# VHH binders against q84jc2, part 2

Target 1, 232 residues: q84jc2; the task's number for its first letter is 1
Amino acid sequence: MSKMRNLVEEKFLEFYESWVIQLELYLHQLLIAHNNNTMSETELRHLISKLTTHHKAYYTAKWAAIREDVLAFFGSVWLNPLENACSWLTGWKPSMVFRMVDRLRKSRVVLVEAQVKKLEELRVKTKFDEQKIEREMERYQVAMADRKMVELARLGCHVGGESVMVVEAAVRGLSMGLEKMVKAADCVRLKTLKGILDILTPPQCVEFLAAAATFQVQLRRWGNRRHYVTHS
Short names: E, the ipSAE of ESMFold2; O, the ipSAE of OpenDDE; V2, 0.75 times the mean of E and O plus 0.25 times the DockQ between their complexes.

## First folded at step 6 (VHH; framework vhh_ozoralizumab_d1)

Design t6 (at its last look DockQ between E and O 0.04; V2 from the best seeds 0.00; counts 0 for: pae E 12.4 > 2, placed apart)
Fold by ESMFold2, look of step 6:
Structure t6 (fold): chain B 232 residues (1-232), chain A 120 residues (1-120)
Amino acid sequence: as target 1 above (232 residues)
Amino acid sequence: EVQLVESGGGLVQPGGSLRLSCAASGFTFSDYWMYWVRQAPGKGLEWVSEISGSGDSTYYPDSVKGRFTISRDNAKNTLYLQMNSLRPEDTAVYYCARDLYPEWGDFDSRGQGTLVTVSS
């Protein structure tokens, strides 16, 4: 079972390495667009579309991998408690992206009043979605703690073959719930990304996507699946 | 192929109730969070409700909270929306949807919709 989880993880990491290399190539294009006064709006929109397609491809591959074994992204549920893992399911907290937007506003990107209003509405909705996921994650963490008590009872009951089946069914149920929670978190991430790109102008989108790609490339270099707040 | 078929729309008086249904096929229904969205005449799409794959978690915007109830029957591959205390501003075409981002060129993730008219 652990060997199957390792194979799913190995396949996804192979995909991820290729994906990040392509992201680095797109980063080059974003930096050229950022520094090039002569790029047309059509050229900028084409580049933005390539980046959004690239991010969608990441999640498509991730969802296929978690369908096979979501625990490969967390380790085993009952051996490594979810509370020791990142408090956010397999990725950056969706609302953190607005800190990146805020940083760009302080240095390079000027937003008009209508854009600011729309971004605040999106921030509130993203935070709302974030909070409901946090509540659901707490429910699964409690359910995992309950299953650990069943596991301890099983270890104290040497002849309980039926207790092993109950624990295995509980683990499968938790795994299915985690898969759906990871997909839900990723949907919030995608919705937030699309919302930001819909509000920003094409040059502003290039600035934002360049900052995001820089952060993700840096995360690869550190070998960590967790997001960090960068200091500006 | 994904197929979503809405039904249950119609004319209703203010303060009345309607129950919408959505028959799903072509995918593993219980694996997906499902949504109701609506489009009022001349307006964009508005999220109305959301339900987890298991059905254990439901979510609503303030505009409909307390009046609308989303539910699902995973054995029948069917999504429901119970709409109570209907108001004229609830007049819209209602869609069930599997994905939040239909504009991103995915397979069709919503049905043709069912018209709800709250009038007179």
Scores: ipSAE 0.000, ipTM 0.208, lowest interface PAE 12.4, mean pLDDT 74
Fold by OpenDDE, look of step 6:
Parts: structure tokens; sequence; C-alpha cells
Structure t6 (fold): chain B 232 residues (1-232), chain A 120 residues (1-120)
């Protein structure tokens, strides 16, 4: 509303709106496939592939955008406050998907022992990776951001051309670090998603993806009901 | 109501050993994976051990592998962490946690914690 948006924010907002619409369409297909169980394995794999491609497209767009302005993704004007509150380093928390899998297991999804073992291994690995990233982020925030923030604060007391240049340089430095962290987090997300899909059968994948997509879509809807988001 | 109560923390010298316990109530203990996590001063929450409901599967980070052992007694609804060869870097508040997913509303699935201080 009152927040001034830059070009990167505007472009990604448009992209994301379209992307979510397409996700909803895929969700509908996933639900049909899941509920009717009329699709062949080949058809299911094709559907899964469409979803994975769709997600890949998101990260392609994201990474292109963060190269221009990673800070845009820490504001994420295309997300409502609820979505933002649930975000970990500009996206979903990788370990969250295992909770989804667990919920599926408690319902009607039957996993064989080998699958369970692999999922647990993946879960542990994912947690390790998350923690590594968090430690690095913490290190970065404490060691680098503190120094730079002090400098920025100092410079902020003076108005001048030279000061502006120094501030910009400092911000760029911060941004580079943030970009690294965001990319690292995204890699964990992608690896986790791939790992899960590799472990699950096609029908299970469809169910998982449907659950994930449902969560994402509903989270957005719930957030929008609580907080009016204008995309004009 | 889910209750987790840690105990067994204290001061120990480097190289020493300590055994933590966690009393669980308010849920079917054996149905849940259980965790030990720790938070050192000025640091974030660190996962240090995991055990399956049956106790058949255990996992550790490299930082504690070979030194820490997680176990459980489902009949007693109790989780344990045997800590051997303790190091100063192991100093932290240790928490028992149920089915922990970091930063996903699992804060109420942790106990009050027990302080472990490793110092000469």
Amino acid sequence: as target 1 above (232 residues)
Amino acid sequence: EVQLVESGGGLVQPGGSLRLSCAASGFTFSDYWMYWVRQAPGKGLEWVSEISGSGDSTYYPDSVKGRFTISRDNAKNTLYLQMNSLRPEDTAVYYCARDLYPEWGDFDSRGQGTLVTVSS
C-alpha cells in the first residue's frame, strides 16, 4: 500500500501472481489424480514432472531476480504477512515437508521399510543442512553486518556525495552475503524436494505434492483474508 | 497436555560424563520420535540427537558422534542422553523435544531445559 516498490519487486510480483495461478491449476489436477486414481503411472509421472518443472521455474526466476536485488526477497511484497512469517530465508523451511510426509503416513499412505529409512536419512541430512546455513547466517550477521551497520550508521550522520557512495558499497557488500545465504537455502529446498520425490512412488508423490500445494495456496488465502494485500 | 521435563544437568570437568533424563507425559511416548537439542550462549538451537519411537534408530551430528548416546525407556516414558568425553563447547542448555521441526511451532514441544556446563 504505502510501501514504495522497486522494479525488481514489481516484476517478481507479476511473475509470482501468474506462478501461483498456475500452481492452483496443477493442484486441481493433482487432486483429481489423487482422488480418482484413474491415471496410469506414466500419466502420474508426467504430472509430477510438470510440477517439478513449475517449481524449477520459480527458482530460476528467483535467482535471476536476487542477482539484481536480493533485498527485495527479504521484504517480499508479493507475500502477505502470514506467508512472510512462515518464511525461512525467503522461502519454505525444508524440514517442513517431512511433517507433511508424516501426516500422509498417518493417513492412508503406506510406506515400505526401505522408504521409511531413506526418508529418515534425508530428514536428518536436511536438518543438518538447515543448521549449517543458520550458523553461517548467524556468523554473517554478527561478524559482518555489525561492522557494516556501524559504518552505515556513522555515514548516515553526514550528507554528501562521497558518503552516499560508501553507503551504497556497504549495502552491496551486505547484499552479496545475503544472496549467498539465500541460494544456499534454496539448494537445500531443491535437494530436499528431489530427495522426497525420489523416495516416494508416483501415487505417493502426487499426494505429497497435492498436500504441499494445498498448504501453500491455503496459507496465501488465509493470509489474504487477515491482511488485505493490494497488488496494484 | 504435552509435558517434557529435563533433568541431570550440572557442572562437569572436561572429559567428564553426564546423563540427562527427560520425563514425558501427556502423549503416547512410543509413537513419537524424540530429540535432544541444545542452545549454547549466543548461539542458535542445535540438534544433537534423535531416536525413533521404538528406539531402533538413532542419529547424531558429527559434533557428538561417538560421545553421546540417546536412548529411551518407553515403559517409563523417559528419554535419556548419555554424554561422555564432554568438552567445553558442549556447554549449553539441553532440551528434550518431541518431533522437532525447527522454527515450525514446536516450541511447546520442548521442556524447560537443563543446563550443562563443561568447565575446568
Scores: ipSAE 0.006, ipTM 0.231, lowest interface PAE 11.4, mean pLDDT 86
ESMFold2 (binder alone), look of step 6: mean pLDDT 84; pTM 0.849

## First folded at step 7 (VHH; framework vhh_7aqx_2)

Design t7 (at its last look DockQ between E and O 0.01; V2 from the best seeds 0.00; counts 0 for: pae O 11.5 > 2, unsure alone 63.4 < 65, placed apart)
Fold by ESMFold2, look of step 7:
Structure t7 (fold): chain B 232 residues (1-232), chain A 126 residues (1-126)
Amino acid sequence: as target 1 above (232 residues)
Amino acid sequence: QVQLQESGGGLVQAGGSLRLSCTTSGFTFDDYAMSWFRQAPGEEREFVGAISWSGGSTYYADSVKGRFTISRDNAKNTFYLQMNSLKTEDTAVYYCARDWYPESGRYDSEYTFDSWGQGTQVTVSS
């Protein structure tokens, strides 16, 4: 059976490609701002606001797509991420971003003690939210399994028409639960991003956003190369 | 410093109307969706409704649909709740909350609400 992307996934991938192209344009502006000391704080904050708005647009489009079909974002195996609790619901684990901040601290970005303290507090909060999401995901899977077993026991396996309605209700419940969990994970990602930008000074934000944009652009390009290699 | 301040609560007879305001400061109001919650004595906090950052989308709890209207004025950094056809069951402390999602409505999660007002009492007498 050949794997084909469904309509929701395909439309989102088309959006994402355009989104990355615009991110590359913003990256150019970030690099100019980094290398040019003539920009004022207000000019830097305007550029940072453009990047923040661009990231919000990403989540707006993703959440619209998830509302249509959240299962399109789970690939070929629907329950595997739920079973392992470490699926990181259709994206990077939010706390991973702090590795980028730490790398910048060691190489280029100098943080004062107050910033370091606030970043550590944010990291702890982000990890806490991650753990809550992992626990909810585990509980959701257990609750769904219990409901399926109760419904099957009451209806018996010989009632085909009634069994179809029970399965359809279970699928709807699964989709709603997964949509909630993916949106929760994305919310933690957005909160962490905004929190970092609120703690850093405008020049530091430009450094961070440039690194993040570079990573995202390179990751998309690496994915395209692997695709060509595996399909040749 | 993030601040949310509710006002406009008070005593009103059943069938009456009341308008609540939530004025905000210390953050970029246009960047957030905003939500109203309420808590009756001895009860858990209940979602009332939400409005998107642009004001283009609203969502309401079934218990208030058709009676309550949510709006926002981004120029005044203010979020509103118009309450009509009030019932004694609407008696509660009403809170406004900052919402992190660019689009509010379908999900209602503690992950999203990081700042709350102090609340304003609404009392609906029979």
Scores: ipSAE 0.078, ipTM 0.499, lowest interface PAE 6.3, mean pLDDT 76
Fold by OpenDDE, look of step 7:
Structure t7 (fold): chain B 232 residues (1-232), chain A 126 residues (1-126)
Amino acid sequence: as target 1 above (232 residues)
Amino acid sequence: QVQLQESGGGLVQAGGSLRLSCTTSGFTFDDYAMSWFRQAPGEEREFVGAISWSGGSTYYADSVKGRFTISRDNAKNTFYLQMNSLKTEDTAVYYCARDWYPESGRYDSEYTFDSWGQGTQVTVSS
């Protein structure tokens, strides 16, 4: 069955397609900057700022859309199945970006001991925050199976009157909880990103952002080819 | 299974030309940047050049700039190294490699590449 899209899905799909195109352009710039050691620190910082601003724009749009329909992001029709499979609470899992940092080290990027220590501390904090959010998420998910909902489930899907109101109220409650959780997750993402960028030097930041953007873009490309998803 | 296979190597006189090919299989070719490396006897493997997934960008080591050209045919899952004005110093085993990035041109490390061919010998005589 073809999935029906709502207005929020359609609007965000359009936004995201445009956003990804811009990300690819930035990725190109990042790769150039990384491969050519000709850019000044000021230029590198400017490029980093552009990328961070671009990501902030994404979350601004996302949060606006979530206010309208958070459930749309748990289907994420703008993502292919591979992207969705790699998603954690409607986005990238914060702790995964440390793999990108590991790649820096593999590429002979020299991290001083102080950086390594700070990154490890950040990794631990990030993991802790993820777990906290996951526990809270579980609480909301389990709450859906409360006494009333279980009773309604036994009566079947075709209930009217007060029963429908109860279900709707439950769904609204879940949605509000989900919105909170998604925002919390996004905050962890943003904090993690900022934390990493604060620890790394500008050249290292460029390398990190290039790796992250590459992963995102390639994941989309690979997924689209494998699942015949058409994106503009 | 990811496979890369070099061909086209051989003996050539200084000043001559040679074209290497790298045929690939087991992955979506146009999702990856591709690179050439070479290793001379007793030397470390060194970057020669790279080409982006689309072929829109190319990068070369200073030692080969102006003499070597990299191209690719995504329909054939193959990319090439055209070597002109060959020098004795170009004698080496040449390797093709797959890059994780959509655009490469990195000189810093061969360890960023995840798949390699078996290599093809290029010998330039005086």
Scores: ipSAE 0.007, ipTM 0.230, lowest interface PAE 11.5, mean pLDDT 86
ESMFold2 (binder alone), look of step 7: mean pLDDT 78; pTM 0.789

## First folded at step 8 (VHH; framework vhh_7aqx_2)

Design t8 (at its last look DockQ between E and O 0.01; V2 from the best seeds 0.00; counts 0 for: pae O 10.7 > 2, unsure alone 64.1 < 65, placed apart)
Fold by ESMFold2, look of step 8:
Structure t8 (fold): chain B 232 residues (1-232), chain A 126 residues (1-126)
Amino acid sequence: as target 1 above (232 residues)
Amino acid sequence: QVQLQESGGGLVQAGGSLRLSCTTSGFTFDDYAMSWFRQAPGEEREFVGAISWSGGSTYYADSVKGRFTISRDNAKNTFYLQMNSLKTEDTAVYYCARDWYPEEGRYDSEYEFDYWGQGTQVTVSS
């Protein structure tokens, strides 16, 4: 793998470590807000906005890194194995977030009929967009599985030959197509997240965001404990 | 109801300046990035530039870099395009769009832009 790919991975891993630490700090604020009835609606909306901004910052950094080398994200070493096993186009399947909504409904969150209708409409739209992206991804499915074979072909080519130019063009075309699909999937994730937050009341949003952050932090901790990091 | 409304278009001489505004309502403006596009008669829409959610990062098409400046005022729910050193090639209908993926070197995506303004005409005469 090239030096450029290693640099992209190193830079993003450094960002991601800091991002998760900050997410855990926001989680503590969410848990306090969840258990404290003294916060105004304005204060809750401010906290919700901070979490939304934090998630958008993750995607902003990811998209900058994908612009440099999207293939690094399909075999990324910065995600632990549990996070990778849940990966769908470099992240959670957008519709899986509705499992968390469903768990909240079981945990005593009461939704009015209008909210339930809007959530079901959003779930259907999210699943439709997922299926559309999967159909568009079919052209890249084999190429993703063969990423190492494509890179080996690049390393095996003669410098300065026409074969090098053809291989480089093919890899660039694959990379641009994969970048487009990752961006599409991330847009669906953001639209789904924001759509849920727009439907829920501010107290419900805080509970949802706390559950989501708890899940992400726990996935990171379990992966790290099994391989490289003692829990602090 | 989500609404985007462009204003500030008009007729201007080449070399002149014009300032476009995109006033928004029906959503939390500071949660979104915003983009400007333009479309000349008989042509496809083309990206002009974008501004991040925070307003800290701006992105421009090569054809307008150095001449156009994008800004936002979250207190007024308004997004701006300052156009300087205008050329006849800049003649187009200019649109603002709500943006889920503010990044340089864009690839077209139907998932990135969900709401568009009605457009404002900019005409640059020689």
Scores: ipSAE 0.432, ipTM 0.741, lowest interface PAE 2.5, mean pLDDT 78
Fold by OpenDDE, look of step 8:
Parts: sequence; C-alpha cells; structure tokens
Structure t8 (fold): chain B 232 residues (1-232), chain A 126 residues (1-126)
Amino acid sequence: as target 1 above (232 residues)
Amino acid sequence: QVQLQESGGGLVQAGGSLRLSCTTSGFTFDDYAMSWFRQAPGEEREFVGAISWSGGSTYYADSVKGRFTISRDNAKNTFYLQMNSLKTEDTAVYYCARDWYPEEGRYDSEYEFDYWGQGTQVTVSS
C-alpha cells in the first residue's frame, strides 16, 4: 500500500535506498575478505573502518531526520513490513547481535576465554540497557494520556489559527520525548556494536560484520519478496 | 526472478557415482555461496555441503566428507555435487540453496537460506 509520505519520509527513503546499496557493496567486500585469507591485518582494519563509518553515517542522517520528524521513524515507510516487525524502537534490537556472535563461536572462529568473558559482560550490560529503555518507553507511553494529551484533545476541538499553533506545539513536545527515546536506543546500538568490535580480532570482526550485513540484506529481501514491495 | 534448478538425479547402484547440477538465474551468482541439502523419506532435511562464492572454500557434512565434492562454475551460473562411493543411505531428494558463505555450524536453520531449488531424486540401490 502506497502511503502518503511527508518530506522527511521521502528524503530518508531516498537516503536509505542508497545506503543499503552501499551496504551491499561492502558486504561483497567483507565476503571476499572472509574467503580470502591473504588480506593483511591493515587491510582488514581498513575494511572494518569503512563499515563502521557507513553505520555512523546512517545514524547521522537518522538523527538529523528525527529532529525534524521523529514520528516518521515509527512508521518507517522505507522498510517493508517484515523489517518493521523486527524493529525495536526504530532499529535493530541490540541484544540480537549477540546471537550472531554465538554463531561465530560455533563456527570455525575460535574465541579465547577472555573474549568470551568480555562478550558475556557486554551482553549483560546491553540487556540491562535495553530493559531500562523499555521501561522508560512504557512509562512514556502510559503518560501519553496525561494532561498534555488532554489539552491537545481539547484544543483540537477549536477552530482557529492560534489553536492550531498550540496544538502543534503540544505535538512537538510529545515528539521531543520520543526523539529522546530513539536516540537512547541508538546509543545502545552503537555502544553494543563498538563493544563487540573491540573484543573481536580483525578477522573476527569481518566475519561478524558480514553476518550482520547479510542478515540485514536478507531480511529486506525476504520481506520484499513476501510483500512485493519495491522501493525506488 | 531468482531461480534454482537441480538436475542429474537418478538411479545408481551402491558404490557408483552421480553428479548433480544446480543451475541458477536472476541474480549475480558469484556474489553468493551455494549449498546442497538432502531429504530422505520421513527424515528432516539435512545439510550436505556448501561452497563459497569464489569456489575457494568448501564445507561438507561428516556423513559425506571424502565422498562428495562440491564445485562451481561462475561463468555458467552453475554449481555441482559430485557424489562418489554412493551408499543406500544417500537416497534422498537433493536440493540446492542460495547461501552467503560457508561456515561451520551455521547450517542449522533452513531460514538462513532465501531461495531453494525444487529438488532432484537420487536413489541408490543395493
């Protein structure tokens, strides 16, 4: 179903499409690196840096966009229904990546005990942070029916330019709260990603990033196939 | 449209050999690892082996290791399963699937594969 898109949605859709294309290119490079053991550590680190920079670019764009309209990201028209269904607070759930790490452990990747310990610590921390955010979100959602919303509803019954301005201000206030929550979630994502990459060796990082990128790309492909969604 | 099609199946005597092919279309073949699976009657589908995008790496189930060999021809968008020293227990429908890269221990879920062939029957007689 074609939804009416506002300007923020349209712009971010265009950005995201381009971003995903670039991600696929990087994924290809990661796969090459993974299958070719001839790459130096320096080369691997460079590749890792490219990926991390790419992810940073996403959040830079996202945060710019959410300043304008955070609500756009709760609909995420640039994602298919499957991607949206798998989203936690407008993005991937941080704790999910540890399952990818666990998969690495079951593969040819040998993690030393120190790495395993650090990963477990990070896992616990990440889960804690997620839960904290979820509690805050719950609190916020419950509070949505507070005085501000009552005022908004009341104001909505009035016709006039001044009333409209007040309503808009009220909506902005609500949006600011959501923006804060989204940013908090993103911070947990970024910290988790950084944490994992700091624990893993360059070859392991490449494998991890390949797995993550593959998952993201495949999720999109599966969703598009199922729902016949095409994004220009 | 992504398509995978198996061929080469048939009846063979124990100790014999058979070569399966999987022909693909609708995607950049050399960007993907490819895998073989099989399913015997009344059994769950099981992993047979995989080959990396370049063909430089392969991985096999223990049950077929040393007997089966996977290769690929990226110019033909086709990869193969050479089956030697066939046993009656190798009787199954063999499926090819698109993967991303072979990795030990990652073949525990069919949901990790996005496209499958229709399968080809392999029957090994005593």
Scores: ipSAE 0.008, ipTM 0.236, lowest interface PAE 10.7, mean pLDDT 86
ESMFold2 (binder alone), look of step 8: mean pLDDT 79; pTM 0.802

## First folded at step 9 (VHH; framework vhh_7aqx_2)

Design t9 (at its last look DockQ between E and O 0.06; V2 from the best seeds 0.00; counts 0 for: pae O 3.5 > 2, unsure alone 64.4 < 65, placed apart)
Fold by OpenDDE, look of step 9:
Structure t9 (fold): chain B 232 residues (1-232), chain A 126 residues (1-126)
Amino acid sequence: as target 1 above (232 residues)
Amino acid sequence: QVQLQESGGGLVQAGGSLRLSCTTSGFTFDDYAMSWFRQAPGEEREFVGAISWSGGSTYYADSVKGRFTISRDNAKNTFYLQMNSLKTEDTAVYYCARDWYPEEGSYDSEYEFDYWGQGTQVTVSS
């Protein structure tokens, strides 16, 4: 399904395309670092810092954009259908990153007992936070469906400038609630990411970030191949 | 450009109170968690506390829990550190920093913070 793009969508699409390109470059560096045992801890930390800064830049841009049009992020036109299908409240689901950590543990990453304990605590906390947001979202959706959407539908049947203003006001009200939910979700993402990085050693962080970036890049590539989607 | 500026530091007697402010510019303030740090002479910089982007969550070091309170005013692009029951060991240069969303645990990550203020001196006399 093709969606009509608005200005917010177009701008963010451009940003995201550039952001993904940079992510791929960082992924390359991460992979080199992972395979290079000669890099110092300082160098690894610097690389990790670049990646965290890059992710922060994404959320900075996202939050700026959602203030203008949060609805643009529900059915993001800059993502292919596969990426959208894997989206939870306009992004990756926080609890899923623990699956990545588990996979790393099964491969070659050795975690000490203290790390395992902290990760489990973080996992539990992340799950509770996700559930809380989901409950709030459900409550919001019910409220919206029962009241606001009906009002919007009724207003949509009227023609005129006044009607347009009323509809716009209603949409703004709805959007504000969604924006709060999206920000809450993003906060859980950021907390989870920070938590994991604080628990892992620099080499482990590099491996984790490489895995995460690989997943994101591959998901995009697979989706694009299957659906012939071009966003550039 | 991103700027953070601390103010409100000074000399205070033990048991007294002081309120620090960090004024920010160059970024959307309410998109970021903010943190306070301090560094005493000859010591490493240590975490004091943090506040989430909305102000709904706060986290404090054990050494200041119950005495210090962090708040923020997003309309003024400013957040605060209210320090009560001050002790001589609270003497330090206090810094504000832009941070990730705060969580329980350690704030010892070198790549967590991207911008810092210049610091403000707090001296607690006996």
Scores: ipSAE 0.037, ipTM 0.508, lowest interface PAE 3.5, mean pLDDT 87
Fold by ESMFold2, look of step 9:
Structure t9 (fold): chain B 232 residues (1-232), chain A 126 residues (1-126)
Amino acid sequence: as target 1 above (232 residues)
Amino acid sequence: QVQLQESGGGLVQAGGSLRLSCTTSGFTFDDYAMSWFRQAPGEEREFVGAISWSGGSTYYADSVKGRFTISRDNAKNTFYLQMNSLKTEDTAVYYCARDWYPEEGSYDSEYEFDYWGQGTQVTVSS
């Protein structure tokens, strides 16, 4: 049966389902813009602005929810198991987005030398920040395993209020550290996304945003369909 | 290419007022939040306040609430710190920083703040 959900998880599930539906609607607009060679730069910039505003809305909601329950974002109930398995620190891995740019460049997007140089500089910075965050997260992963053992000991032992207080303090400390790590990762995601959109021309931004939205939508659809494969 | 420059610092008497400016260039002004920090000699850098990217939320350290106001002028690509009822303990170098966490304002994180100004000295005399 379904995992029981707290109020934060239930609210964010409802938000995320609506957010993805709206992303799908924007994807349709991106595909129309991609196929229309007469759209003005102003029209393209307005569409790009709608997409960037939509992504900012996601982070605004996420950061409010993390303040109340960061643990909900590790193994999220609003994501299917495939989406969770592909997550890096509660979201997409920043360096992966450059593989998307490289694939578009191979197929149809022509970049000038100045753009290529700026993208490579951004890729190097993004990878550096990722590696630094991964090292910091490794320390928290060890602490998380220790916290699970403390929680199990609490359940299996009848001990005084001091033992409960120690466990509660440890959980609070872990949660604050995880909140810091998730916010650091989100900063790198935002810097990477914004950096790419600033380097690309408006038509190139539409191509990139369409590819990114397609990947996210398809990952959700494929992961949901996979659960249907068992015999009835 | 990204530039942040503070100005408006100086010497002021206790109880007085001062307005700091953070002039920006080289990026899309509306996409970012901004935070003000200060550092007294021999002390750690201290959060003063922030304004979110949504344009409607401001956050302040308890020590400055009610006395300091953060605002922005989109036509000038400039953020402001209005400091009123100044105290000698407000003496510090004041920095503006570009901020990636518009909902919460400031966390003590090297990833949240990517560009800093060079600072402007504020000295409050008794």
Scores: ipSAE 0.330, ipTM 0.684, lowest interface PAE 3.3, mean pLDDT 82
ESMFold2 (binder alone), look of step 9: mean pLDDT 79; pTM 0.799

## First folded at step 10 (VHH; framework vhh_7aqx_2)

Design t10 (at its last look DockQ between E and O 0.04; V2 from the best seeds 0.00; counts 0 for: pae O 8.4 > 2, unsure alone 63.5 < 65, placed apart)
Fold by ESMFold2, look of step 10:
Structure t10 (fold): chain B 232 residues (1-232), chain A 126 residues (1-126)
Amino acid sequence: as target 1 above (232 residues)
Amino acid sequence: QVQLQESGGGLVQAGGSLRLSCTTSGFTFDDYAMSWFRQAPGEEREFVGAISWSGGSTYYADSVKGRFTISRDNAKNTFYLQMNSLKTEDTAVYYCARDWYPEEGDYSPEYEFDYWGQGTQVTVSS
């Protein structure tokens, strides 16, 4: 629980805690907007813009931190174990967001046929990109198991200073590859999110963003409660 | 439908200046970063520079820093590349691209750029 944190982890933990608090405040505004049928389209667009800007701020901070230590994002100290277990390449899985849209569609949100067709096209594209990234990640993992990495591990076990330099180079190579994969995944996440918001009307966007924020907040709260009240 | 169209290319003597424009339509321009690339004959596309979503940050390749300036006019949905002190090695087809990665760093063209213009030729003669 009390694992030593490096400077990158400490900075991002502070950022993320503040970011989630602000997300909860925006969720409150989304829920008010959901209940207010007299709110103008301009007011709804302004709120949607605030949420979009908030998500962009998350990625801006994340990408800066990844340059310093991408490995911190694969078992993050700012997430509980449930949140970490649900991560796909350091974040939400792009294709899973369509389940939320589908559920809203069956309960509250009525979509016209043109919107349904555009969402299906986006879903297919998102899944294609997701699978492509998964295949690229698998190739990277295979390449890392190659003969050269076995030789580096052998050297690290037998010699001092020179082996440290070789091990550091191997870790750097892994980190660069992981950073590339995480950036690709984040681009797919942003394209998927923006694509959905472009297809939905402003009231529908508010419904979607409220559902997404609710899920994220609930996952964090539920994971914290179960983590702390169960045996380790 | 998303559309990007470059213009302003042409023939210029070394030391001269050109201003390229990338006129866009079919999307909310303010939501995206924009990038310039160039490609000389027989070479791969080369990053030239980018401008963030709001225009608050710009990034340039080392080969053009201090000579090229990127800007955007959100009211006109237009993205600009001002090229000064042109050299013969700047001869290329210049492309604009819609960019999903508004942070400085290595670019991943396959995932970061979803729409490209058709390009405009810039030829710098001695």
Scores: ipSAE 0.341, ipTM 0.689, lowest interface PAE 3.5, mean pLDDT 82
Fold by OpenDDE, look of step 10:
Structure t10 (fold): chain B 232 residues (1-232), chain A 126 residues (1-126)
Amino acid sequence: as target 1 above (232 residues)
Amino acid sequence: QVQLQESGGGLVQAGGSLRLSCTTSGFTFDDYAMSWFRQAPGEEREFVGAISWSGGSTYYADSVKGRFTISRDNAKNTFYLQMNSLKTEDTAVYYCARDWYPEEGDYSPEYEFDYWGQGTQVTVSS
């Protein structure tokens, strides 16, 4: 069933499609770098920097968009149902990336003990941050059924201009709260990503980023095939 | 001005116990997970354990599991490291740290940070 898109959804859809295309290009470069051990450390760092910048661009755009309409991201019309099903507070769940790190350990990548310890520390921190956010979100959701909202529901039974104003005010309040939560979640994502990249060597970073990008791209492809989704 | 201050360190005989405290100020304590680290001479700083904002969850390094316990008192803005069955290899400077947690406002990757205490010396003699 096709949903009507608002301006924020349309703009972000266009942005995201372009962003994903660029991600695929970077993925190709990452894979080449991973398979070709001839690249210098400087070249690897440059590639890593490009990816980091690309991700920063996404969040810059996202945060600008959520200021206008955070609710658009809880529908995420630019994502297929599979991508949406895997989303945690409008994005990837931070703790998930450690699964990718674990894969590195099982591959040709050798992590030294110091790296393993630091990664474990980071995993714990990430998990605690996620739990904190989840609990806050739960409280927020429960608070939706407060006295004010109950009264609003009662008013909703009456058609009138005043009722509409009250509803709009309530939605604005909710949106502000949701925006806060989404930003908090995004910060945990960025912190986790940065933390991992700080622990890994440049070759390891390239492999990790390749794995992450592959997962993201494949998730989109799988979802699109299943649901025959064409966004534009 | 975020501040963390460790206390309770000292000299203890192997097999003994010691309790460290970390007193905090300058932030909403119960919004943050807190961690303990230690650094032995000539070694890198290593993770000891952590406690969630509510105290409902804890995690420990394998080297201290079963011997060390972390707790917190949010009313006192303080969390603790109870060290039992101490070993000579536990000798180190122990640091408390506040984990970064995003709060309301404008966010950027550049605002990622942790705060550390000055450390307290723990020496375990044979």
Scores: ipSAE 0.007, ipTM 0.260, lowest interface PAE 8.4, mean pLDDT 85
ESMFold2 (binder alone), look of step 10: mean pLDDT 78; pTM 0.796

